VHH binders against q6mzz7r34to333. Designs and how they scored, part 6

Target 1, 300 residues: q6mzz7r34to333
Amino acid sequence: TFKDETFPAADSSIGQKLLQEKRLSNVIWKRPQDLPGGPPHFILDDISRFDIQQGGAADCWFLAALGSLTQNPQYRQKILMVQSFSHQYAGIFRFRFWQCGQWVEVVIDDRLPVQGDKCLFVRPRHQNQEFWPCLLEKAYAKLLGSYSDLHYGFLEDALVDLTGGVITNIHLHSSPVDLVKAVKTATKAGSLITCATPSGPTDTAQAMENGLVSLHAYTVTGAEQIQYRRGWEEIISLWNPWGWGEAEWRGRWSDGSQEWEETCDPRKSQLHKKREDGEFWMSCQDFQQKFIAMFICSEI

## First folded at step 1 (VHH)

Design b12 (framework vhh_podentamig1)
Fold by ESMFold2-Fast, scan of step 1:
Structure b12 (fold): chain B 300 residues (1-300), chain A 118 residues (1-118)
Amino acid sequence: as target 1 above (300 residues)
Amino acid sequence: EVQLVESGGGLVQPGRSLTLSCAASGSIFSDYAYGWYRQAPGKQRELVAAITSGDTLYADSVKGRFTISRDNAKNSIYLQMNSLRPEDTALYYCAKEWYDSSGYFDYWGQGTQVTVSS
């Protein structure tokens, strides 16, 4: 099976910053077939943001951009290609990123850093042993230098590296914007949309009592006008790459909120879908107050 | 190396209270998140409450009834459970985050049984 000599299964690929900052020791590298949970799959069923579960790196900026990308069939197909752990398996996986005006192919082996029986960084979500997010994160780490180079980055950089597009930065506290129109227009055009929260009580990402995470990046998955009482309200849908349901907004328009019980909008069943890990609705007014920025990445 | 030991469970009638304790041994740092999860027969393990150094969060089903707290001097996490219901019957687990800022709970205790029955 293939061993990538340019990005080896060694501490150098993790980088000294993460090794020291996270106090990592006894890091073992394993191929997915050597991990518990059954046979590995590159993609199981279909590609979705719900396949992504963030691990020990503060790379929410990359994962939020990736989550948005999963909603665009053209970009996800271009980047992930057709690959398998069974057919023509040789321990090699390849992904495409935008660099210096062109799509560049990054090749990796499928050895992943593990401590105990779990992946240190992005790990399979649910018990389906689906590894495309883990392997794509490894490829991006190789492109940037190491996993340490993924640790605390910028949404704008990830969006460009995944699309080759241009960024519109909306400063939520000062920019006059029709959020529903902006999100719907961008989505129809195939643009990627992400957003970020400001810092909280510490300089690290932390879950807050209202269910949002401070100093964190989210994917914007939709926006709608909804009938409420005798008027209309504007709401926005967000996804947290942490992937855990407890890190969901608890205020207005959250999964159990009074607003969803009282609305008579005929689209209610379509908008208030299943309880998805990390995905929730909130009012555009609360979004504009609680988040600091929204980024739209569009084609040139 | 990190060990989490839960205690305080038992059989209790509806409307009563219980306090669960979680004692951590080995390495513990105030920058890590801790949580309480529960698992009822036939159901997946679900988060009940979580705490960081500066904030807390609760599942909708327990909000207003349960309170999570931490004591850094004693390396302990607590779950105060008020107005208990039969639906709260489950094995309760204490969990510690793998790394600071990760948002994932990778260290688990063995669990303590809470049964609410009339």
Scores: ipSAE 0.000, ipTM 0.144, lowest interface PAE 15.5, mean pLDDT 79

Design b13 (framework vhh_podentamig1)
Fold by ESMFold2-Fast, scan of step 1:
Parts: sequence; C-alpha cells; structure tokens
Structure b13 (fold): chain B 300 residues (1-300), chain A 119 residues (1-119)
Amino acid sequence: as target 1 above (300 residues)
Amino acid sequence: EVQLVESGGGLVQPGRSLTLSCAASGFTVSDNYYGWYRQAPGKQRELVAAIYEGSTLYADSVKGRFTISRDNAKNSIYLQMNSLRPEDTALYYCATGYEDLYWGSPDYWGQGTQVTVSS
C-alpha cells in the first residue's frame, strides 16, 4: 500500500496554524478501509454536493466551489478521474487542478487525519462511506502546502483552480442586477455560481439568528420566478457546505415558511423540498441585502 | 481523549425547573460549539439549544423557557429548564464540535441524562 513521503501522515501536513488553533494532539491517520461504516467507495452512484460535509477547517470557500462543480459533469471528470478502492487499489489517488495556465496532477496516498472514528476535515456524508470529497481536499491541501493553507481562503482562487475559468464578480450592495436572469443564464451555460456573506461580530464564521452564517461561502443552486398572491416573486436557492439543517435561512421562502403554504404555483412541489441538508430558498431581495457578492465562473 | 459527562437529570413535576450540567474534559470549552440535544421515546434526536461565544440558538418548542450557558472557568455547559411540560420528557445529550463546525453535526456526544416530567 502506497505511502506518500512528500505529504506524509504527520503533523507537518496539517500545519502549525491549525494544530494550534484547533488544539490538536495525537492525531491518528487511517486509510478509509480501516474506518468503521463498511467498505469505502471513491464515488457511489454519482457525485453530488450532498456528498460533502465540512469539518474542522474553515475551507467553506473551497467546498462552496466544489458544491457548484458537482452540478457540471464536464469539470468534475477532469479533476476526479477514474479511480476505485476495489479495482487496482494500491493506496494511491490522483487529482487534477488548474495551475499557472495548465492542468497539473497531484498524487496522494489515502491516509486521512482522524480523531476518534471521524475524519478531522471534510468527511463522508449520509454514512455511505464515499471518500472523493475527503481525498480531493487532501490533494488540494498538498497542492497549497498543508491543510492550514486551506484555512480562510478565497472563492475566486478555488473556482479558478478547479476550472481554469474566468470570474465575474457581482457586488450585491452596489449594483442593481436581475438575479433570476443572471443565475439562469449562467446555469444554462454550465458556469459555476457561488456567493459570500459579509463579516459579522467576529473575524470567524458565525451562525446568526436568521440562520445564515457570517463570513461564509455558499453555492448558488438555482433561481426562479414564483407565483405569489396576485403577482410574482423572485427567489434564489443556496447550499451551505456545513450541511446539517439548523444553519439554514429562517426567513421568507425557507423550508417551513408561510410563503410555501400560500403559493399556488404549479411547480411548488418541484421547487419546495423539505431538507435540512444545507439547501434552502430565499427571496432575491433578502439575498441581495444579506449577501455581499456573487461569483460566476465561466469557461474561457 | 475528549469526554462529556452530563448530570442533573431526574423526575420532576410539570411547571417545575431543572438544571442540566455538562462537564467537558480533554479540551477547553471556549474552543468549541456546544449543544443540548434530546430524544423522546419513538422520536428523532433534536437540537434543543446551542451556544458559541455570544451566539445562542433555541428550538421553537423551548424558546423563552430554556437557557443555555457556559462557565469557561469550570469548563462546563448548562441547560436551565423552566416551566417544564410532559412533552419535555426525553434523554438529554450534551454535544460539541470545533468552533467553526456546524451545530447539527457535533464531533463528540455525552452518554445522555434522563429527564422525566410527570405528575
């Protein structure tokens, strides 16, 4: 079984900043087959943003970009390649990133930092033992230097590193924008769409009473015009890489809101899905007030 | 080793108050998010209250009745439960994750403490 000596199963791969900030000691490194929960899978059935659950690193910027990527097969195939824990397994995994005008291959072993029975950083979601997000995070950490180098990065950097594309930055507080048209046009073109909230009371990401997280990155998953009362309202769909439900928007058009009870839109059952998995709807007006920027990453 | 030990559970009459305590060891309480969760017979485990720094969250069913707090010097978390109702009967768990980890997916769980509200 392969051991990567250039990015070893050691504290140096985590980095001093995260070791100190998270007060980590006696970190154990394990291969997925040695973790509880059944046999590991690289990809099971297909990739999805719902495979991703953020762990102890503040790398929401990377995970939000990755969540958007899962909706665009043309990008993910270049990055993840064809790999398995069963067929031709040797403990080696390979990923591609865009760097300095070209695609570069990053090779890692599948040893992951663990505390207790859980991965310290990105972890498998829904207990299906899918490790593509965990291993891709490790590869990106190796590319940048360590897991500490993923801590508090930038959305624009992640989007470019994953696609080689061009970023359009929409300043939500400064410019009037037709959000539904912009999101639908970008989605149809196969672009990746992400957004960010402004800072809150501290320099760290914090869950707010309205359910949004401050200083945090989200994936934009859709936008629609919906029938409401005697007219129409514009709404936008977002995904939080934190995953589980209590850090979801609690305002208008949230999963349990009055608006979903009152709308007579025939598409209601298709648009309104009750999930506490980090995905939610909100009005475009609230989005424009509560978020600071939206980034669209398009092919060259 | 990270360990959470709950205490303070018991049998109480409706309308009374009870305080649950959670003692943390293996780390400093200020480094983590903390939550109180409960599971009633035949129901899913649900978040009751959570705290990190100055921010708190409460389930709608307990808002205004329960208060979560922490004592950094004692490395402990508390849940003050007022105006208890029979529907508050459940096994209560203390749970924690790292400071930037989501409230709904804690890394560590206590063993639980039973609270029964009955006349």
Scores: ipSAE 0.000, ipTM 0.143, lowest interface PAE 17.8, mean pLDDT 78

Design b14 (framework vhh_podentamig1)
Fold by ESMFold2-Fast, scan of step 1:
Structure b14 (fold): chain B 300 residues (1-300), chain A 118 residues (1-118)
Amino acid sequence: as target 1 above (300 residues)
Amino acid sequence: EVQLVESGGGLVQPGRSLTLSCAASGFIFDSYAYGWYRQAPGKQRELVAAISYGDTLYADSVKGRFTISRDNAKNSIYLQMNSLRPEDTALYYCARDLEYGYSSFDYWGQGTQVTVSS
């Protein structure tokens, strides 16, 4: 079973910044097969943003980009490759990232930092036992130096490192843009779409009263024109890499809002899926007011 | 084996104080943030206070009256409630947070009742 001595199962791989900020001690490292929940899977069925749950690192910038990547088959194949816990398993996994004008392969072992029976950083969601997000996060941490080097990064860097593409930055408060058209066009072209909220009252990501998180990165998962009352409104769908919890938009077009009860759009049941946590709709008007930037990463 | 157990609830008169405690076991306490939620009958559960490794957050309805604190040596979280009002009557829950930001709570206690009346 492979042991990567260049990125060991030790505090040095976590880094002092994160050890101190999260006050971590007695961190244990385990391979997925030693964790409860049954046999591990690299990918179970197909990949999905709902496989991802952010843990103890402030790496939403990376996870929002990753969430968008799950909708693009080209990049999923380039980065994740064909790997398994059952076929030719030797405790070794490999991933590709774009660095300095070329694709670079990063090799890791599958030892992950844990506390109790849960991964300390990115973790599999309930019963999934899918480890591709956890292992990819470890590979990216190795590429940048440590898990601490993932803590408070830039969304543009993650998008480029995952695609080798070019960023279009749309400043939502000053740029005129047809959001529904822009999102639909980018999605059809296989581009990754993410967005960011501005800073709140502190210099950390915080849940606000409207349910949005300040200083936070989100994945843009769609946009639509929806029939409402005697006309049409434009709405946009976003995913929060926190995954679980109560940080979900509480305004117009949120999961429990009056707009979903009042709309007579025949696509209502398709668009308003309550089963997913961390994903929500909001009006393009509110999006443009509450968010600061939208980033579209396109193939060059 | 993750457990969060609340205590300290009870019946108090308006204007009085009460301290809630939450005892945690089955995991490494120091590595998590924590919050206090409350739920009145027929109402949605709401966050009233949260604490991480130095930061605190309070709902506007309790700001200036409630104080959250933690004791890592005792694996415990506390909610000091001053100037209690009848509107503070609710079942109070302690919760463990996966992340700074106070919206990724993954484990909850069973709750402790606080009644402010007469």
Scores: ipSAE 0.000, ipTM 0.118, lowest interface PAE 17.2, mean pLDDT 80

Design b15 (framework vhh_8emy_2)
Fold by ESMFold2-Fast, scan of step 1:
Structure b15 (fold): chain B 300 residues (1-300), chain A 120 residues (1-120)
Amino acid sequence: as target 1 above (300 residues)
Amino acid sequence: QVQLQESGGGLVQPGSSLRLSCAASGFTFSDYGMHWVRQAPGKGPEWVSSISYSGDSTNYATSVKGRFSISRDNPSKTLYLQMNSLRPEDSAVYYCARDYEGWSYGMDVRGQGTQVTVSS
C-alpha cells in the first residue's frame, strides 16, 4: 500500500498552527478501510454538496467553493478524475488544481487524521463510507503545505484554484444589485457562486439566534422570484458547509416558515424541499442585509 | 475606487528587519479591521497578522509571533507590518487585505503585494 513520504501521516502535515490552536493531541492516521462504517467508496451514487461536512479546520472558504463546484460537471471531471477504492486500489489518489496558470496534479495517500473513530477535518458522509471530499481536502492541504494552511483563507483563492476562472466580487452593502438576475445569469454560464457573512459578537464562526453562522462562507445554490400574497418576492438559496443537522436560517422563507405555507406559486413543490441538510432559502432583502459579499467565478 | 497598495519589500539577509506599508484609498479605513497575508512561490496564501479597526487588538500567526508587529495609523489611512529577525522562510509576496469585520474568509479587498526575499 502506497505511503506518501512528501506529505506523511504525521503532525508536520497538520501543522503547528492547528495543533496549538485546536489543542490537538493523540492524532492517529487511518486509511478509510480501517474506519468503522463499512467498506469505503470514493464516490457513492454521485457527487453532491451534501457529501461535504466541515470538521475542525476553519476552511469553510474552501468547502463553500467545493460545494459550488459539485453543481458543475466540467470542473468535477477535471479535479476528481476517475478513481475508486475497488479498481486497482493501491492507497493512492490524485486531484487536479489550478496553480500558476496551469493545472497541477497532486498525489496523496489515503491516510486521514483521526481522533477516536472520527475524521478530524472534513467528515466522510454515509457513516464513514464516502471519502472524495476528505481526500480532496487532504490534497489541497498538501498543495498549500499543511492542513494549517487551509485554516483562514480567501474564498477567491479557493474558487480560482478549483477552476482557473475570473472572480467578480459583489459587495452586498454597497451599490444595489439585482441578485436574482446575477445568480441566474452566472448559474446558466456554469459559474461557481459563494458568499460570506460578516463577524458576529466574537472573533470566531458561531451560530447566531437567526440561524446564520457569523464569519462564515456559504455556497449560493440558486435564486428565484416567487409569488407571495398579491405580488412577488425575490429569494436566494444557500448551503452551509457545516452540513447535515447544523445551523440553518430561521427567518423568512426558512424550511418551516409561514411564507412556504402561504405562497400559491405553482413551483412551490420544486423549490421547497424540507430537509435539515444545511440548505435553506431566505429573502434577497435579508440576504443583502445579513451577508457581506458574494463571489462569482466565471470562465470569462 | 477601493484600493490597497503595499510597499517596503526588498532583498535582505537573514536577521535583518523590514517595515511594510499599505496605503488604503476609496473607503473609510478606520471602519475596518485589516490583515497581512503572504504567499511564497508555489504555495497557498498564509495569514500572518490582523488588527482591529481601532488598533486595540492584534493577532499573529505562530510562525511570526514575537518577531512581527502590526500597527495602523487611521489619520493617514496606512497599515504597517514591522518585520524583525527575518528568516529565509519569511520570503514571500506580502499582501494587505481589508476585513469585513472578521478573519480571512471575510476579507474582500487585497492589494497587489510587495515582494520580500530573505537570502544570504
Scores: ipSAE 0.000, ipTM 0.217, lowest interface PAE 14.7, mean pLDDT 80

Design b16 (framework vhh_8emy_2)
Fold by ESMFold2-Fast, scan of step 1:
Parts: C-alpha cells; structure tokens; sequence
Structure b16 (fold): chain B 300 residues (1-300), chain A 121 residues (1-121)
C-alpha cells in the first residue's frame, strides 16, 4: 500500500495553524478501509453535493465551489477521473486542478486524519462510506501546502482552481439585479454559482438566530418564480457545505414554513423537498439583504 | 437548542475516584462524537478524552491515559468520565463538549456549564 512521503501522515501535513487553533494532539491517520461503517467507496451511485460534509477546516470557500461543480459532468470527470477502492487499489488517488494556465495532477495516498472514528476534515456522508470529497480535499491541501492552507480562502480562487474559468462578481448590496434571470441563465450555460455571507459579531463563521452562517460560503442551486397568495414571489435555493440540516435558513420559504403550506403553485411538490441536507429556499429579497456577493464562474 | 449539563464533581483527596456525568439534549446524541475538556485556574482549556458516536474509537490525553475511562449511553443521551487515582494536577473545571469539527476557532461547537473537581489534602 502506497505511502506518500511528500505529504506524509504527520502533523506537518495538517500545519501549525490548525494544530494550534483546533488544539489537536495525538492525531491518528487511517485509511478508509480501517474506519467503521462498512467497505469504503470512492463514488457510491452517483456524484452529488450531498456527498460533501465540511469538517474542522474553514474551507467552505472550496467546498461551496465543489458543491456547484457536482452539477457539471464535464468538470467532475476531468477532476475525479475513474478511480476505485476495489479495482487495482494500491492506496493511490489522483485529482486534477487548474494551476498557472494548465491542468496539473496531484497524487495522494488515502490516509486521512481522524479523531475517534470521524475524519477531522471533510466527512463521508451519513455512514455511507463515500470518500471522494475527503480525498479531493486532501489533494487540494497538498496542492496548497497543508490543511492549514485551506483555512480562510477566496471563492474566486477555488472556482478558478476547479474550472479554469472566468469569474463574474455580483455585489448584492449595489444596483438591483434580476436574480432569477441571472441564476437561470448561468445554470443553462453550465456555469458554477456560489455566494457568501458577510462577517457577523466575531471574525469566524458562526451560526446565527435566522439559521444562516456568518462569514461563510454557500452553493446556489436554483432560483424560481412561485405563485403566492394573489401574486408571485421570487425564491432562491442554497446549499450549505456543513451538510445535514441544522444550519439552514429559518425564515420565509424555509423547510416547514407557512409559505409552502399556503402556496397554490402547481410545481409545489417538485420544488419543496423537505430534507435535512443543508439545502433550503429563501426569498430573493431576503437573499439580497442577508448575503454580500454572488459569484458566477463561466467557461471562457 | 443544544444543552449539556455536567455533574459529579467535588472535593476529594489524592488517590480518590470520581465519576462525572453529562446529560445531553437538543440534538441527536448518537450522531456526534463527545468530548471531555478541562480548564485549571490560570490555564487554557485542555482536551482530556473523546469517544466516537458508537463507542468504536476512544482517545485519551497522555496525562490521563490509564487512569480515566470515557463511556456513553446513547439511549439515555448521557456521557460519562470515570476518574481513578486522582492527582492534584487533575484539579479543574470539567466540561462536556459536543463534537463540532466545523468550528473555526475551537474543535467543539458547544460545551456545558462545567463541574468543579478539586483534588487536595
């Protein structure tokens, strides 16, 4: 079984910043096959943003971009390649990133830092033992230097590193924009869409009373015009890379809100899927007030 | 809302034993790893022990290994710390902490009010 000596299973790969800030000691490294839950899978069924669950690194900027990328099959295939824990397994995994005008290949072994039986950083979805997001995060950490180098970054950098594309930055507190039109146009073109909240009371990401996280990156998953009462409203769908449903918006159009019970829109059953998966709807009006920026990454 | 309530602390003599308990509510207890963290006067918090959501993995700080034992009872949503052969250096406020590797400043997203352990003659 392969051991990557250039990015070893050691504190140097985590980095001083995360070791100190997270008070990590006696960090254990394990291969996925040594973790409880059953045999590991690189990809189980198909690739989905719901496979991603952020861990201890402040790398939401990377994971939000990755969540958007899961909807684009061309970029998924380019980056993840065809890999498995069963066929020709040797403990080696490879990923592609865009760097300095070209695609570069990053090779890693599959040893992951753990505390107890859980990964310290990106976690496999709900005991599903699906590890492509965990391994891709490790590869990106190696590319940048260490897991500590994933701590605090820019959405624009992650989007470019994953696509080689061009960024459009929409400042949500400036001149009005037609959000439904912008999101639908970008989605039809195959662009990746992400957004960010402003700082809160502290200089770290923090869950707020309304269910949003401050100083945090989200994936934009859709936007629609919906019938409500005697008129219509515009709503936008977002996904939080923290995953499972506790850090979801609690205002208008959230899961379980009165708006979903009162709407007579024929598409209600199609649009309203109440799940604890980090995905939620909110009004475009609230989105524009609560978020600071939306980024659209388009192919040249 | 997440709530953690510690109990079982007290004043004991060196060599004594104590069992700490932590009652959890407001979240799905068996989906999270749980931790014990202590803070002595004039010092920062020190991680003591961790237990995975199904008790499959247990870790201890070097200073307590062999003397302390962490356990959990998922049906009752309770975390325990059995402390044996207590030393004066173990004197601290002990906190039950919910796992949160998502916290950018700390590895835990919530801790309780704590329970005071004082080891002196």
Amino acid sequence: as target 1 above (300 residues)
Amino acid sequence: QVQLQESGGGLVQPGSSLRLSCAASGFTFDDYAMHWVRQAPGKGPEWVSSISWESGSINYATSVKGRFSISRDNPSKTLYLQMNSLRPEDSAVYYCAKDSYLDYGEPFDYRGQGTQVTVSS
Scores: ipSAE 0.000, ipTM 0.150, lowest interface PAE 14.9, mean pLDDT 81

Design b17 (framework vhh_8emy_2)
Fold by ESMFold2-Fast, scan of step 1:
Structure b17 (fold): chain B 300 residues (1-300), chain A 119 residues (1-119)
Amino acid sequence: as target 1 above (300 residues)
Amino acid sequence: QVQLQESGGGLVQPGSSLRLSCAASGFTFSEYWMHWVRQAPGKGPEWVSSISGDSGYTNYATSVKGRFSISRDNPSKTLYLQMNSLRPEDSAVYYCARGYDEFGSYDYRGQGTQVTVSS
């Protein structure tokens, strides 16, 4: 089975910064076949943002961009290529990234750092046995130098590296933006949309009382006008790469909120489907106050 | 078989203190981050606090910072949450959870212990 000597199963591939900050010890490396949970799949039942669960690296900036990418089949095909754990498996996986004006191919072996029975960094969701996000994270770590080089990066860099596109940065506290129109227009054009929260009381990502995570990147998955109290309200849907409900918005238009009970919008059952999956709705007014920036990545 | 067993909850008055415990078994306790997560009636789960395997790093939700203190005793495989200056809004079922990082992501949690802060 292939062993990539240029990005070995060793502490050097994790990097000293992350080893020190996270006090990592007893890191072992395993191929997906050696992990519990059944046979591994590269992609199972099609690609989805719900395949992604963030682990020990502060690479939400990359994972939010990746979650957005799952909405665009063209970029997905360029990056992930056609690969399998079953057909002609040799322990080799390949991914494409945009670098210096061209698509470049990054080759990795499928050894992943683990502690106990789970991947240390990006991991399959508890019920999934899909490894495309874990392997793509490893490939990006190799491209940038190490997993440490993924730790606290920029959304703009990930979006460009995944698409070769151009970034529009919307400063939410100062921009007079029609968010529903902007999100719908960008989605229609096949653009990737992400957003970020400002720093909290510390210099790390932390869950806040309102359920949002500070210093964190999210994927924008939609925006709508909804009927409410004889008028219309604007709402926006977001996905958290942490991938589950303990860090979900708890304010207006959240999964258990009074607004969903009171609305008479005929699309209610279509829009209000999610609980404990990392995806949630909030008002555009709250979004504009609680988030700092929205990034739209479009084709040239 | 991974097992997490919380205890120490109860009914207390505002301003009181409680210490929650979580007994862990079925895995190498010192190799994992541990978290406290709470869930109030009618609300989703809220992350409260995290501690690294060696106790070198701790994190707290803004709502509890300065009032709550997380700690662990690896030899006894026990996680603790010291809760001071309790408020009615702290009323919830508190869960102990096993994780791999500071962000509150986990793969196992216990059945929970009820904390009620009344009047």
Scores: ipSAE 0.000, ipTM 0.146, lowest interface PAE 17.1, mean pLDDT 79

Design b18 (framework vhh_8emy_2)
Fold by ESMFold2-Fast, scan of step 1:
Structure b18 (fold): chain B 300 residues (1-300), chain A 119 residues (1-119)
Amino acid sequence: as target 1 above (300 residues)
Amino acid sequence: QVQLQESGGGLVQPGSSLRLSCAASGFTFSSYDMHWVRQAPGKGPEWVSSIDTSGYSTNYATSVKGRFSISRDNPSKTLYLQMNSLRPEDSAVYYCATEGYWDTSLDYRGQGTQVTVSS
């Protein structure tokens, strides 16, 4: 079974910053097949942003970009390639990233850092034992130096590293923008769309009263006009890579809001899925007030 | 094997108090910041409170600040949440969690303890 000597199963691969900040001790490294929960899968059923659950690193900037990428089949195939825990398994996995004008291949072994029997960083959702997000995070950590090098970063860097594309930065508090049109146009073109919240009361990501996380990156998953009362409202769909611990927007158009009960829009059942999956809707007006920036990553 | 087990919930009248406990095992409890998170029916999880490794630094959601108090006992590996002046909107399943172990699986966080505030 392959052991990667250039990114070993050791504290050096985690880095001193995370070891100190997260007070990590008794870190062990295990391959997915040695973890409880059944046989591991690289990809189970199909690739989805809902496969991603952020762990102990503040790498939401990377995971939000990755969440957007899951909706683009071309980039998914380019980066993830065809890999399996059953077919030709040797404990080795490969991923591609864009670096300095070219696609580069990063090779890793499948040993993951664990505290107890749970992954310290990106982890599979309960009972599905799906590891592509965990392994891709490890590959990106190796590319940048260590898991500590994923701890806080720039959304624009992740978008470029995953696509080789060009970034359009929309400053939500100063730029005039038709959000529904911009999001729909970008989505049709296969562009990746992400956004970020401003700082809150602390210098770290923190769940706020309204359910949003401060200093945090989100994936933009859609935008629509919806019938409400005697008129129309514009709404936007967002996904939080936190997974289980994710705070969800609690204002207008949130999963349990009065707006969803009162709307007569014939598309209500298609747009509103009442699930605890980190995805939620909010009004475009609230989005422009509560978020600071939206990034669109397009092909050259 | 990280294990977190919550207890202390129940059915109470508005204005009542409850003390929740979380027994931790399978990890070095004294080395991790701890959190209380709650989830009401039909709603997503809401962060309630956090406490650092030493027990000196605490943080609270604005909805509970002044009414709830978080504390920990490292020797017994137990986390507490003292809830005073309970309101109907505090009704939820309460979970304890460690930083970096926020999973939708009950195996990563505790089983939760139900708190119902109703007349």
Scores: ipSAE 0.000, ipTM 0.157, lowest interface PAE 16.2, mean pLDDT 80

Design b19 (framework vhh_h_nbbcii10_fgla)
Fold by ESMFold2-Fast, scan of step 1:
Structure b19 (fold): chain B 300 residues (1-300), chain A 126 residues (1-126)
Amino acid sequence: as target 1 above (300 residues)
Amino acid sequence: QVQLVESGGGLVQPGGSLRLSCAASGFTFDYESSYALGWFRQAPGQGLEAVAAISGSGGSTYYADSVKGRFTISRDNSKNTLYLQMNSLRAEDTAVYYCAADYWGDSYYTSEYDYWGQGTLVTVSS
């Protein structure tokens, strides 16, 4: 079974910053087949942003871009390629990233850092032994140097590294923008859409009282005009790669809010999903006030 | 085989404090990578509500808005025990409290846990 000598199953691949900050000890490396939960899958059913769960690294910037990528088949095929744990498995996986004007292939073995039976960084979702996000994170860590080099990066870098595309940066506080039109147009064009919150009371990402996370990256998953009372409101859908309940928006149009109960929009059942999976709706007005930037990455 | 046993419930006056304990048997808390653990409650005539949760390795905690600043969740892996320190108790905190363990560690913010205790009653009343 393949062992990557250039990115070994060792503390050097994690990096001293994360080892010290997270007080990591007794880190071991296991291949997916050695983890509980049955046989591993590279992709199970189809890929989805809900396959992604952020772990111990502050790499939300990368995971938000990846969440957007799951909605776009062209980038998925280019980056993930056709790979399997069952067909011609040799412990080796390959991913493509855009670097310095060209697509480069990053090869890794499938050993992942764990403590006990749990992956330290991106991990499979509950009861699902699906490893494409875990392995892609490892490949990106290798490209940048270590898992520590994923810690606190920039959305623009991740978007370009995953697509080779061109970034449009929309400054939400300084630019007038029709958000619903911009998001719908970008989505139809196959663009990746992400956004970021400003710094909070600390210099790290932190869940706030309103349910948003400060200094954090999100995926934009949609935008719509919705009937409300005798008029219309504009709403936007966001996904948090943390995927935990306290990190979901609690204001207008949030899961369980009065707005969803009162709306007579015939699309209510298809737009509103009550899940604590990190995905939520908010008004475009609140979005523009609470977020600092939206990034759209388009192919040239 | 796997069991979670809650203790520490009882009657307390408004403004008082209680500490709940949950002893785990049939599985061991691994150092820094153990199960995600949580506390849930069910008041009479109400549904199950997530109260607090703690991850195994990332040091992440979750608290429901209704208990933030009053309740503190903690774990002691050497004793295989989960704790919930409840301060400034209110009549609305009256419920049966359950501890739960999630083997995968990725459902700690929801009620989709793998193992559940029997519950311990907390009554806040004068």
Scores: ipSAE 0.000, ipTM 0.159, lowest interface PAE 17.0, mean pLDDT 79

Design b2 (framework vhh_ozoralizumab_d1)
Fold by ESMFold2-Fast, scan of step 1:
Structure b2 (fold): chain B 300 residues (1-300), chain A 120 residues (1-120)
Amino acid sequence: as target 1 above (300 residues)
Amino acid sequence: EVQLVESGGGLVQPGGSLRLSCAASGFTFDDYAMYWVRQAPGKGLEWVSEISWDSGSIKYPDSVKGRFTISRDNAKNTLYLQMNSLRPEDTAVYYCAKDLYEGWTYFDYRGQGTLVTVSS
């Protein structure tokens, strides 16, 4: 079974910053086959943003970009390639990232840092032993130096590293923008779309009263005009890389809101989702007011 | 299984005091930042206080600053909230919450909450 001596199963691969900040000591490293929950899979069924659950690193900037990428087959296949825990398994995995004007391959072994029976960083979601997000995060950590180098980064950097594309930064508080048109145009062109919230009452990412997380990155998954009362309203859908929990929008057009009961739009059943998946809708007005920036990453 | 058990709520007059407790089990308590969060009738969740694993960092929103004090006893796996000068606006269900790895992933609510009613 392959052991990567250039990025070893050791504290140096985590980095001093995370070890100190998160009070990590005696970190155990395990291959996925040694974790509970059944046999590991690289990809189970298909790839989805719902395969991703953020762990102990503040790498939402990377995971939000990755969540957007799961909807774009061109970039997904380039980065993840064809790999398995069964066919020709040797404990080695490789991924591609865009660096210095070209695609670069990063090779890793599949030893992951764990606490108890769960991965310290990105982890498989509940009893799903699907490891492509965990291994891709490890590869990106190796590319940048350590897991500590993933801790607090920029959405623009992740988007470029995953695509080689060009970023349009929309400042939501100062830019006149037709959000539904912008999102639909970008989606049709195969662009990746992400957004970010401003600082909150603390200096860390924190779930707020309205259900949004401060100082946090989200994936934009769609935007639509919806029939409501005397006319229509514009709404936008977002996905939180935290995954499950109480960190979902509580305002207008949220999963339990009265707007969904009152709308007569024939697409209601296709648009309305349950909050268990980390995806939610909000009005474009609230989005523009409560988020600080939206990033669109397009091909050349 | 992670478990958080809140206690200490009740009915109190305006200007009164209450001390809430949260007994934690199922995880290494002193590795995590802990939070108090409340939900007033008909409103969403509101962050009330946070404390780091070593009590070295403590934060409050302006709405409770100077009136509420968060503390922890790592030897007893217990989180506390001392509430002074209570107002009718403080009426809410209070929840004990932990974040994974010191508040940088998500809130993990395992408690049932404890009701605080401030009324004459």
Scores: ipSAE 0.000, ipTM 0.145, lowest interface PAE 12.9, mean pLDDT 79

